# VH-VL binders against q9nrl2r1430to1533, part 105

Target 1, 104 residues: q9nrl2r1430to1533
Amino acid sequence: GGVHELSAFEQLVVELVRHDDSWPFLKLVSKIQVPDYYDIIKKPIALNIIREKVNKCEYKLASEFIDDIELMFSNCFEYNPRNTSEAKAGTRLQAFFHIQAQKL

## First folded at step 7 (VH-VL)

Design s5 (framework fv_erenumab)
Fold by ESMFold2-Fast, scan of step 7:
Structure s5 (fold): chain C 104 residues (1-104), chain A 122 residues (1-122), chain B 110 residues (1-110)
Amino acid sequence: as target 1 above (104 residues)
Amino acid sequence: QVQLVESGGGVVQPGRSLRLSCAASGFTFSSYAMHWVRQAPGKGLEWVAVISYEGSDKYSVDSVKGRFTISRDNSKNTLFLQMNSLRAEDTAVYYCAKYTSYGLKGYYFDLWGQGTTVTVSS
Amino acid sequence: QSVLTQPPSVSAAPGQKVTISCSGSSSNIGNEYVSWYQQLPGTAPKLLIYENNKRPSGIPDRFSGSKSGTSTTLGITGLQTGDEADYYCATWDDSLSGYVFGGGTKLTVL
């Protein structure tokens, strides 16, 4: 049931965190360092926040978990120009996520 | 004053180890990715390694993988490079350099230290 | 050798213009932003140009950058004796998963 689904979400987040292309997504952007980020991105999210939500049982449906991961990638592509290493890392990690998410 | 100050360089024999330090001041060190860049005598700049702002993610040039380890202590505003199994080709001035962010915008160094010299000779 | 190719030296007289080239590939310049650094003799490098063509505060408009395909150029107009330095192009390389520098160009103002 729900316990099994939470285990699957945790396993997938751990795989994403361990991926070489996870570096732009590990933690939220500092407002002090990059204030313009929060003028552009209205719903910031990162893997550490998603993992915390999994651990607190805040995802009731697999679709809610997937939506948060997709929001993370959407924010990356919105803020970062297509030719940046962040956008390229995001593209590769998103492809990896889509393959792994077939298990959900 | 916004600055980076390297230390720990010296003269060592091949196979020995050195630990370089880079002391940061005048900016929020914990908010920026940090790099090590080196320059051999009479040669050009060569990138060595990078560490993310929180310290969990690292990349390095292939020639130093397994020998050099980059790390940081955000509570002390200090970047480190642990250099093991040193070779003659590691002889260089080592600079620490500040990235503009942890990788979210641009890929350039807006602040450099003055460098510390490492000489590996028998 | 360097992944990014620059001429080893260039020279011009005071007041003249010089252009320094930097050639790479699709895994670096072709796909990524480029920066340029100035290194005066015996000193640390200093940022001149970032994101292909932008100048940091304090860098005069005599310095300019441009990118086309897998190549980039640094332009310096109104040359001054204080411009004598080594100049490096630099970018991220996707295939190496690391930052790369050009071999450097020594500018002499005669």
Scores: ipSAE 0.005, ipTM 0.556, lowest interface PAE 12.5, mean pLDDT 85

Design s50 (framework fv_erenumab)
Fold by ESMFold2-Fast, scan of step 7:
Structure s50 (fold): chain C 104 residues (1-104), chain A 122 residues (1-122), chain B 110 residues (1-110)
Amino acid sequence: as target 1 above (104 residues)
Amino acid sequence: QVQLVESGGGVVQPGRSLRLSCAASGFTFSSYAMHWVRQAPGKGLEWVAVISYEGSDKYSVDSVKGRFTISRDNSKNTLFLQMNSLRAEDTAVYYCARYTSYGLRGYYFDYWGQGTTVTVSS
Amino acid sequence: QSVLTQPPSVSAAPGQKVTISCSGSSSNIGNEYVSWYQQLPGTAPKLLIYENNKRPSGIPDRFSGSKSGTSTTLGITGLQTGDEADYYCATWDDSLSGYVFGGGTKLTVL
């Protein structure tokens, strides 16, 4: 909730966005490219939405922020088979996130 | 080598029908959404229609709704545009284009066909 | 009528720089990635810029893109006569549930 915590969340989101494996997570999944996505995934989320929530001070606890990031990865692994480029990028970015999140 | 080759264009009278085809090769056709884009003589590009990779979701510009139907046959690597009740305003070069995302984001046309000409005249 | 607004023409001399603007709204450029396409006379369009500012392999770095709010700009430096073409901005429009192109800008290298 405080200014220091919000600054930490912003820094972490920026690092995630800059990561080479962020491409599946920058914006919500396209309904044209992946029309069945929204039938399978009931709580869609992406880094741009998470960053907006950080900027609007909507996260009161670090656990709420971490839950949204983990939801994003969970959605990726639920929809995408493990051998896809999306799932592989998600696995690497999630590992990076877990290391950086130790600072929260 | 990715290739998109349009065919089926020609000269027709108003009220008639044409079926355009786009033959795809050099990539896994069933993994990509596909678009039809047209360009009237001396005018700009106008989007016509899109179809999802599996064929279940479709959108088209209002001026062709009820007249044009986009479809695909993934077993034949072919995209179609059925054009009914043709009007003089439908006169254009029709391009098919491959719609790609960089994964699940970044939507753009990385490959275009050479186009097929449709002329609707009396 | 185009949903994305571009100037109809722009001109400059060889070696000079030009910028081509494209204006939209919150339902298109404001919430979606933008692409730019080059159409040489008598040819099909070719991808120049994708995801606002990225170049596909084979496109020289003198072509650049930028996005701010509901507008985007294509920059071309070191103009060559071979750059004479029509240039189009394009994106998805959420309110129309369709893809939209700008009206096109004709570049003349004097």
Scores: ipSAE 0.006, ipTM 0.590, lowest interface PAE 10.7, mean pLDDT 86

Design s51 (framework fv_erenumab)
Fold by ESMFold2-Fast, scan of step 7:
Structure s51 (fold): chain C 104 residues (1-104), chain A 122 residues (1-122), chain B 110 residues (1-110)
Amino acid sequence: as target 1 above (104 residues)
Amino acid sequence: QVQLVESGGGVVQPGRSLRLSCAASGFTFSSYAMHWVRQAPGKGLEWVAVISYDSSDKYSVDSVKGRFTISRDNSKNTLFLQMNSLRAEDTAVYYCAKYTSYGLRGYYFDLWGQGTTVTVSS
Amino acid sequence: QSVLTQPPSVSAAPGQKVTISCSGSSSNIGYEYVSWYQQLPGTAPKLLIYENNKRPSGIPDRFSGSKSGTSTTLGITGLQTGDEADYYCATWDDSLDGYVFGGGTKLTVL
């Protein structure tokens, strides 16, 4: 993709980071903090990694960017039971993302 | 029944070594990350080191890097701290602590040992 | 200096209330859950508050926690002489890749 696409990805990631429900997604989960996470989640990702990929122009297609963000939400729902604060934050942030992604 | 018991503390001269042990009982030791925390006489708590449940990840405070090594033996429910090149400032009560998590980044020490005293002579 | 800043001491009379502050940064309190630990004289620390504002089984509701931005507070109401202890805030610091404690606050109940 082009310069305009990359600017749109950066803007969207910044809006996600600033959202009140971004806290479960800001940084990678560590084995120190959550010991069983990597037994369950095989492709970990977080907003800080996605933002770095955007800034380094590693997304060639909008679909690749969207896939990484959807993977992040899928990981959240795979690991966290539905009634947790993490899962509820993920549900709200994913809805926000779907609205904003229409601008891509 | 659920407890952590530290041992191996003592009085040593600067430059010497000690190995601390922490025996765990009453919970599935192999499922939790374990930490060492110390407290110098009259001072506050200072985190020392952590090891993941499978030993693949380890972190320690900068002042002990290269001198202290954290390890564990899950078959024996035991946590270790190998302390080399001991200095006067390492004098402290050493606690082992179990952390637990209920969510993605929620973690805290829900179980502490009673501590073992390490004194490095001046 | 401690990475997390607490007042060194606080005091109040039995039956009164007290708050203990703890200030950090975006790499610790601003991002991670905060815990509070109570250390009675001569004993190991004990978990008092976890995940910013939750109490373990056995901790009375007169102990409460709250978090706002990069700061957190421990509230204690109905003070009792048995509450005399050192209180520590604590969290993980993502920049240091380690757990950090506040400097501790000595509570005296007169």
Scores: ipSAE 0.012, ipTM 0.635, lowest interface PAE 8.3, mean pLDDT 88

Design s52 (framework fv_erenumab)
Fold by ESMFold2-Fast, scan of step 7:
Structure s52 (fold): chain C 104 residues (1-104), chain A 122 residues (1-122), chain B 110 residues (1-110)
Amino acid sequence: as target 1 above (104 residues)
Amino acid sequence: QVQLVESGGGVVQPGRSLRLSCAASGFTFSSYAMHWVRQAPGKGLEWVAVISYDSSDKYSVDSVKGRFTISRDNSKNTLFLQMNSLRAEDTAVYYCAKYTSYGFRGYYFDLWGQGTTVTVSS
Amino acid sequence: QSVLTQPPSVSAAPGQKVTISCSGSSSNIGNEYVSWYQQLPGTAPKLLIYENNKRPSGIPDRFSGSKSGTSTTLGITGLQTGDEADYYCATWDDDLSGYVFGGGTKLTVL
């Protein structure tokens, strides 16, 4: 048994998933949970979808990966007012992402 | 008065069909996802199906897939469960329940009906 | 079989405390908020706890919830005979794309 070599993108996604502020971003927002979400957000995305794309080698450039992560944060700030727990978690996680993304 | 009232239950032979209804009042029905939950005699609760506020998303438990269809009519504040090809193991009290969420992951049933009994008997 | 595991029964005397456990996995309790439901004999279920540890209006503070990892517990203190009921934990399961209930725990106050 060998040790799996993680890509830089997978390492970063794993760090994001493990962060205390990842809870709003772990999975796609459901119409069943948040009925008006898809009236407001036209390009939904979440960390589970991004991780699947990484595992399938669908990101050919670092910019494509970064664009999907930034879309995720943009959706959060578009839907959630600034004073919500969701928006505050998004702000902190985005700052963490920007520091880590310098490695890319 | 905030309530859910189920109807349409009864005694039916295997292979037949029943249509259950759930009449909602006292809240904005068209804004909430709705569920069916069942309970066989002397057994625990089993989730059956869910429908989004606009009918675009539907999920059901595998044992009823292809036999049961959940639907709703928002103009009449009514939830439906069409039950085809009924089996003895479908015998249960059927509850409709209102789904409430908080943020992106807080699912819970804040309102339940009294239930309607379906008995599938030979 | 239930994907959330509860003990089938618990019992205690009036005034005592009980805890009811509920064990799941990363696709359900580990990733989602948990709710608890009380079902008195012959009645529909009633919401008792939501979002792991919150009580609806009208539920006394004798009832409490807690979550750790992939498990959750319901605590009941100051037991009363009127607490005799079946108790169910419940949450969404991402792998099943559906809501799941524990097998239920029958509480007897003797």
Scores: ipSAE 0.012, ipTM 0.627, lowest interface PAE 8.4, mean pLDDT 87

Design s53 (framework fv_erenumab)
Fold by ESMFold2-Fast, scan of step 7:
Structure s53 (fold): chain C 104 residues (1-104), chain A 122 residues (1-122), chain B 110 residues (1-110)
Amino acid sequence: as target 1 above (104 residues)
Amino acid sequence: QVQLVESGGGVVQPGRSLRLSCAASGFTFSSYAMHWVRQAPGKGLEWVAVISYDSSDKYSVDSVKGRFTISRDNSKNTLFLQMNSLRAEDTAVYYCAKYTSYGWRGYYFDLWGQGTTVTVSS
Amino acid sequence: QSVLTQPPSVSAAPGQKVTISCSGSSSNIGREYVSWYQQLPGTAPKLLIYENNKRPSGIPDRFSGSKSGTSTTLGITGLQTGDEADYYCATWDDSLSGYVFGGGTKLTVL
């Protein structure tokens, strides 16, 4: 919960956004782009929403922040077949996240 | 009888309003996103606006923001485009198009209407 | 200027082959499937190619699509006078949150 943890969350979100594999995760999946997405995915989330939650101090614990990032990856792997560009980007970005999250 | 039929076009003076309709038949209208695409005389295709199957999500090209509103009535299988504050540059044939989207990558127009002509002239 | 760049015109004789190029960026062709549309004079556009290289029912195999990186190409073989039309590449653009068309290529069969 404190200032130190919020600064760490902001730093990590910025690193995720800058990563080459962030493109499937920058914004919520649109019902226009994938109309069946919200029939399958019940808790949609994206990096712009997570960053807003960090800025509004909505994460009380590091575990809550980590849970939202993991939900984002879980949604990606649930919706997208393993061989898609989205799933491959998700796999690489998740590995990067796990390395960076060791600092939290 | 799988078709889209546009109506509501005409000749109007700058600053006036028109409401275009697109009547859909032969498919489950409520399951698909719908688009408006226009084409000025002698020019190429220009995307105008899109609406999700349930009306919860909408996008439009910047040049029509604040002037054009896309909407739909799924109970009547009809798509609408409310066009306010019309300008000479809005003169075009307006097409409605059915958007096929499955998965993250299957985005294309598999059905087009015949178009309705809008002329903004003083 | 169009977000997707096409040559304004192309021409060839009946029976010949022509290719129409379309160049975009990482926010559109680079990550999204591409479609091609044919517009005969005085008519609405018609889907020619979807998902980069697939043909709808009724489109002959003379029409083909290919995609490489941020560019795509429409190929037409065995040209016929009935192929005279405007051809448009198109895709979704993530940065614009909208659908985008190339400027169009007028095909003339001499």
Scores: ipSAE 0.208, ipTM 0.717, lowest interface PAE 3.2, mean pLDDT 89

Design s54 (framework fv_erenumab)
Fold by ESMFold2-Fast, scan of step 7:
Parts: sequence; C-alpha cells; structure tokens
Structure s54 (fold): chain C 104 residues (1-104), chain A 122 residues (1-122), chain B 110 residues (1-110)
Amino acid sequence: as target 1 above (104 residues)
Amino acid sequence: QVQLVESGGGVVQPGRSLRLSCAASGFTFSSYAMHWVRQAPGKGLEWVAIISYDSSDKYSVDSVKGRFTISRDNSKNTLFLQMNSLRAEDTAVYYCAKYTSYGLRGYYFDLWGQGTTVTVSS
Amino acid sequence: QSVLTQPPSVSAAPGQKVTISCSGSSSNIGNEYVSWYQQLPGTAPKLLIYENNKRPSGIPDRFSGSKSGTSTTLGITGLQTGDEADYYCATWDDSLSGYVFGGGTKLTVL
C-alpha cells in the first residue's frame, strides 16, 4: 500500500507511455478502426485505462496492476501475428516492463 | 476484380434530396467499415461519414449531421448515403472508400471509387 | 478550417527533394496512425503511405512518411513530372469521432 505504491505505479505507467514501443498500447482499440478486434479480444485494455485506474486508486495490490499490464500484452500477442510491427513493439515493451517491475 | 462504383449523383435544387449508392465487388464487403468522402470543385478532400461492418456504429462530420444518413446492405454489397436538405455547399464529387487495417490502429483507405458528382444549384 | 494544417502548395525541379508537412494535435496525429493520399489531376485519390511510414505494393521508395509528436511529413525524392498532384494527410480525430484530412498540398514540378 499507500502513497508510495501509487507513485511507483504512476511512474511506471509514465515510463511505458514514453517508450518508443508504446504506440499500440496508448488507447483502447476502436471498433471502427479494427472491426474484428472485439470478436477476438474479450477483455480489452490499454495504458490510458490502466493509468486512470492508478489515479482512482483501484489497484490494491501490485499483482493487480501487473495483471492488467500483462493482459494488455497478452491481448497484443493474441490479436497480432508475430511478424507484425504491433507484436514486435509488444515484445520489446514487455521486456522493458519486466525489467522495471523487478525494481518495484 | 476489386472495385467500388458510385451512382445517384446529379443536379438538384437547394432543399431537395438525393440518395447515393456505392456498389462493391471483389472483396468481402461485410468485413470492412466504409466511408463517404467528398470534394468540392477546386477544393480539398472532406470526410463525410463512416459505417462499421455491421452497421452498429456510425459517425458523420458535424456539417451534415441530421441531414445525411449513411447505411449499408451487406446482402447486396452496397453502401448508401441519403442526403436531405441539400445546400449549395454540398456541391462536390462524392467518393466511397474502403477502410482497411493490418493491426490495432493501422487504418487507411486502400480502395476508392471514381466518384459521383452532386451539384446543388438554383 | 482544416483540423490538419498543410502548406497549400510546394514546388521543386525534377530530381530534387520536397517535404510536405502536416500539423495536427494530440487528439489526431499525436495518438493515431497517419495515411497520405496522392490525387493526380482528374482522378480519385490513391493510397500512398499508411501507418505513418509504410508503402503499399506498387508505390516507389522515393515516397516516405514520418511522424513526430503531433506532426507528420511526406518526403518525395528524385522528383518526376508524374508526381504533380495534390497530396493529403489523413487520420482519425478522437475529439471529433471522425476521420480528418489535411487541406491538401499542390505539388508543382517545374
């Protein structure tokens, strides 16, 4: 808990947002832009939603925050073939996240 | 063969209505969002409206809201634009365009029709 | 007024390079993919660049796109007379819930 954990979550989300490979993850996928996305992905999530949850103090445990970030990457790899720019960006950003998450 | 063919344009007086059609062939029409884009004589491109693949979501530019209605018939591979209360400023070539994506946010118009001309004049 | 700002015209000689700018905001270029379209005189627009910097099959590598922050640019190298056309940037705008085009840039190869 508390203020220190919220600061850590906010700092990590900001670092993810600023990363060059964050572009597939910044906002929820639009049904108009990608019509079949919501037929395939049942639990959509993005960094703007995660950041809003951090700001509203909705994460009570670090594991809940980590689970939402991992869901975001899981959705990316489920929808996007491995050779796509999205999947490659996801792979690099996920590796960055895993390093940052180890530091707390 | 992949193509879009517009029809229904013509010359009409202000306040009248026209319905444009766009016949699609050579691709699975029901899988793609579709757009109407217009271009006034000597002017730039102006997006008009979009409809999702299943007709559940529609958006249009503010200047035509309440006057223009986008619709589609997937069984006939046809896109429509119903234009009511036409104004002189609606005079343009109207293009239908196919909206395509290769991933999460990679959207673009990969296929355009040749356009149909609408002239609103007294 | 266009939500995306382009210069109305640009000109250069054959073989030269031109850059066409397109400026937007955080609600459009800042968080969305950008595409570019070429419109030759008397024809429908044609896709030139998609997803900021990718070329469709058949588009020469003389054409390139780049995006930085809330702006994007179209680069054309080795200009040819056949490149004379109007060029449009385009993207989705979250605030308007609609697709937007730049005002267009007329390229003249003198």
Scores: ipSAE 0.005, ipTM 0.594, lowest interface PAE 10.2, mean pLDDT 86

Design s55 (framework fv_erenumab)
Fold by OpenDDE, second read of step 8:
Structure s55 (fold): chain C 104 residues (1-104), chain A 122 residues (1-122), chain B 110 residues (1-110)
Amino acid sequence: as target 1 above (104 residues)
Amino acid sequence: QVQLVESGGGVVQPGRSLRLSCAASGFTFSSYAMHWVRQAPGKGLEWVAVISYDASDKYSVDSVKGRFTISRDNSKNTLFLQMNSLRAEDTAVYYCAKYTSYGYRGYYFDLWGQGTTVTVSS
Amino acid sequence: QSVLTQPPSVSAAPGQKVTISCSGSSSNIGYEYVSWYQQLPGTAPKLLIYENNKRPSGIPDRFSGSKSGTSTTLGITGLQTGDEADYYCATWDDSLSGYVFGGGTKLTVL
């Protein structure tokens, strides 16, 4: 493909992925690492999935994109106790997202 | 009592097959991923394979791919390792180990069996 | 040959402190929790440290774990003769899609 300017969604996803606190969210949770995750979380999502949706232009509204990002965070907070590294990272990353999302 | 008990080990010739079993008790077997880990005589621990709690995901070390198959029967609280095309280098004590993860993306083996010995020799 | 690198052996006198290093990469220790296991002679491994620095019930506080970057360290203070064993670090490797152990460290109590 040719070089083109990233959309606002693409740029935001790149920024989220590059963030130091993105590690819990880069890909779907492993059933091996977290055996009971999918018994609890019914709508799993991760940044790599969101990135693919962006690349495929599946988001027609900014609200749809934001909803998926918020779902990603809500899943994290639903499964992980607040004192975990994952939850703490999620809290910081979500705060970052809320700031950046104002540009959408 | 919480425990894992391996069985099925023995002496076999190269090229033969062997099926190991691991009987679990004292915990909700179906809630945890299970692993096989082996240790050749005088050597270190080598991870062999893992199977998720519902058997939907499996992974194994490259050296056994195509030859070894991990499986489980949650109704019987039993883990299996089907070993085909056995080689001399497969000689080892084989341990089953329970995986633990709750509220974390981290993981560790909090329970081990005492192991079953597999010897492959001509 | 092991994905995680440990010194093959360490030794110290009773009452002393020893440390065992474990070096990996960004695909394993860099992103995953590390656990340590003790294997006494002729026995199965036993969990010693989990989630980098936590001790299971029954493990005395003279055992400690720490992690920094792509490396982890097991510390043993007040060394006892009963600590003579093999010690293994372990974690998941994302690039291999598999669990990995260090090569093991033989601890000898002099």
Scores: ipSAE 0.017, ipTM 0.681, lowest interface PAE 7.0, mean pLDDT 91
Fold by ESMFold2-Fast, scan of step 7:
Structure s55 (fold): chain C 104 residues (1-104), chain A 122 residues (1-122), chain B 110 residues (1-110)
Amino acid sequence: as target 1 above (104 residues)
Amino acid sequence: QVQLVESGGGVVQPGRSLRLSCAASGFTFSSYAMHWVRQAPGKGLEWVAVISYDASDKYSVDSVKGRFTISRDNSKNTLFLQMNSLRAEDTAVYYCAKYTSYGYRGYYFDLWGQGTTVTVSS
Amino acid sequence: QSVLTQPPSVSAAPGQKVTISCSGSSSNIGYEYVSWYQQLPGTAPKLLIYENNKRPSGIPDRFSGSKSGTSTTLGITGLQTGDEADYYCATWDDSLSGYVFGGGTKLTVL
């Protein structure tokens, strides 16, 4: 419903979601679409989960928020070979995140 | 030889049940999600159902929900579609399709069976 | 209605070029990769294009795909009589939790 003033974490998540390279990270990886993902990745996470945690005020420190975003990228690089579209998108989005995170 | 072979189609009265089978060979069946796709006479393709490689996740189109059940037996390399309470609108050729992905969103059917015909009529 | 919209038919002469459009929404084409399938009369569908613009082995480069926003296009150049078929775009739809096909486009070669 109501209009909310965006927090710094909310603003950054919105910027990440809007980025052209966010597509591998928008929601949890599907077991139908990626059969072996959950055999390899033990702590799955995605931008929709992180945004929900921001909205519920679950991040008390900027480091906790940063850790979840970094986990998301680490999962991407662990599962996807470096020459894939997913890994390339992850590399570019992570660089964008590091620039934006300096403002936190 | 890499192939999918459907069976179990036939002519059946409305309200009856039918079980379709799809026998897979030439690839590691247990590593892939599998789909059923149908096509009514003179009409387009309609997705019916999907099952994950380990059978833990299943989805189906709303029009068959509660009537059709997708299942698989990885030890026998076989996919099934149990069709209950059949209606005239279920008349179609039913295709078994191997669902392949590369990465998170590279979804496509790289292998199709030849189809089995189901006719629901009085 | 089909959630992916294609023209019902398209026609051109041998040797010409044709394009077949497919329009969707943010929950399907706007988010997911697109595939195209060819169905010759009396046969099962055959994969033509996957991941928006890639061809499987054995598909000639006369067939091409492209995607922009919530729409995708199949291009066929150097039309041959053997290209006469139904063509379907397809993708996963996140809001429906299911795979969706366009309504199909019948290609007639004069």
Scores: ipSAE 0.318, ipTM 0.756, lowest interface PAE 2.4, mean pLDDT 89

Design s56 (framework fv_erenumab)
Fold by ESMFold2-Fast, scan of step 7:
Structure s56 (fold): chain C 104 residues (1-104), chain A 121 residues (1-121), chain B 110 residues (1-110)
Amino acid sequence: as target 1 above (104 residues)
Amino acid sequence: QVQLVESGGGVVQPGRSLRLSCAASGFTFSSYAMHWVRQAPGKGLEWVAVISYDSSDKYSVDSVKGRFTISRDNSKNTLFLQMNSLRAEDTAVYYCARYPSWGLRGYFDYWGQGTTVTVSS
Amino acid sequence: QSVLTQPPSVSAAPGQKVTISCSGSSSNIGNEYVSWYQQLPGTAPKLLIYENNKRPSGIPDRFSGSKSGTSTTLGITGLQTGDEADYYCATWDDSLSGYVFGGGTKLTVL
């Protein structure tokens, strides 16, 4: 059931938040710090929003949850050049996510 | 020529309100985030608040949350700071500052000359 | 209490070199670009260094900035009496969701 799936999503989000490379993903990119971000990125998302969606039972399928996490990484790589600390953190965290997501 | 001119400061009693303005000229005001920074007499610089170019994103220092509101009118090239429930510790020179930023590289490239707020009974 | 720690004062003679340190944490200097500001007595602050080590037009090359880990340093060579001022480091703090300044360092030229 639903309760087991939601618990799995919550556990995975908590693991992502606790990862050393989560810092670029914890909250939405600020228009103050990165004003051109929202001109380039059309579907912004972050771990705090994904966690809120899990808690509100907005994910009906595991694929919807995975799609939002992948969107977060896609946004990171679209905006940030590959030599940046943000892109490097994203690469490592995405690899970690792919391993954990195999259990879903 | 980039210019920032603050106004609205004065002497006011505790618990009262003041509204500060910062008139901008010489650049496309609507393209920049703007900050308020204050400095108490003989003390260091203290950040107060920031507003994004489009007003959709705002932050302020905890000591002024619920009392101060930052806003802007891009049609008038003006930044505002509404200061309610003023306290003695809000006594300071208030500066507005322009904030170019990209990829976490924000900084204050132009500052106004400041307007003085004195909260005194 | 300042989130970024600077020495309250530093002094040197004309022509000498001085360095001003600024220490923070992983949520600010360790993760963000740093700027430095000069405030001459009775004036508004002026941008001196941005993006850790860059100078705006009009700032002489005797002023330099550097960043290592969670600390940043302002260097001034060929010290002049006109350099007497308060110097502030500044950056964004991710934990506070706000901008932070160091406590300031008063430079006295003997």
Scores: ipSAE 0.069, ipTM 0.680, lowest interface PAE 4.8, mean pLDDT 89

Design s57 (framework fv_erenumab)
Fold by ESMFold2-Fast, scan of step 7:
Structure s57 (fold): chain C 104 residues (1-104), chain A 122 residues (1-122), chain B 110 residues (1-110)
Amino acid sequence: as target 1 above (104 residues)
Amino acid sequence: QVQLVESGGGVVQPGRSLRLSCAASGFTFSSYAMHWVRQAPGKGLEWVAVISYDSSDKYSVDSVKGRFTISRDNSKNTLFLQMNSLRAEDTAVYYCAKYSGYDFRGYYFDYWGQGTTVTVSS
Amino acid sequence: QSVLTQPPSVSAAPGQKVTISCSGSSSNIGNEYVSWYQQLPGTAPKLLIYENNKRPSGIPDRFSGSKSGTSTTLGITGLQTGDEADYYCATWDDSLSGYVFGGGTKLTVL
């Protein structure tokens, strides 16, 4: 997309980062130190990586940006049981994301 | 065989500093979050601090914020607690404990050290 | 003051059963897995129950855990003198961004 869409992606990532429930999603964990996580999660991603992709103008379509955010949530729910703090944070942040994404 | 061995405790006057160490063996130390938990004489367990596997995330109980610093050296399989501006209410046995996960994705303490005693008195 | 509330003591005779309760809120027990720890006099705590109701190797099935809403319960059947200890519930608290323990329950077998 255009300049307008890129600015919107940056604003939305900033809003996600500032959200109280963003803590499980801020950073990608090291594959070398945590092989158990990477045995289960084949496409790891986090908000810092998504923000870098926005800054490098790697998202050409809103759907590509949305797909990466949804992958992040999918990974959370795949690794973490439903009743964990991570899964519940993910559920709340995903709902927030869906509301904010309406503005894209 | 998992072992956690604490050291560095002692008797110290209020306002002084101590550094506790926890030597870990029998597991991949660099893959797990580590915690400090304390217990005052005749009282219950009180969580003190946690550090993620890679030191990127740290949390501590409000009463020690700004005074205690948790750190780790993964090359030496060692966890530390730097305790500054010690107060009488910091008197306790300090346990290091292994979390089941690499950061706050773990759910329980599967192994505990035997503890090291810190006494803050004038 | 503890964020998780336990009775300070419970007692029963050998062979009987006891239940130890632990009450919290939506930011801790309501949102998280719960673990229970046994502390024998003069020793470090030991993991007794994890993920609400699971036992690590070596813990007999006389010990059980359950969770309902914002409360959790430790059950001990066939009570033995060796079960005399302090018992703690514990979980992560989302609002505090920290781990919390119950105040502990002293079990006496007389």
Scores: ipSAE 0.000, ipTM 0.568, lowest interface PAE 12.8, mean pLDDT 85

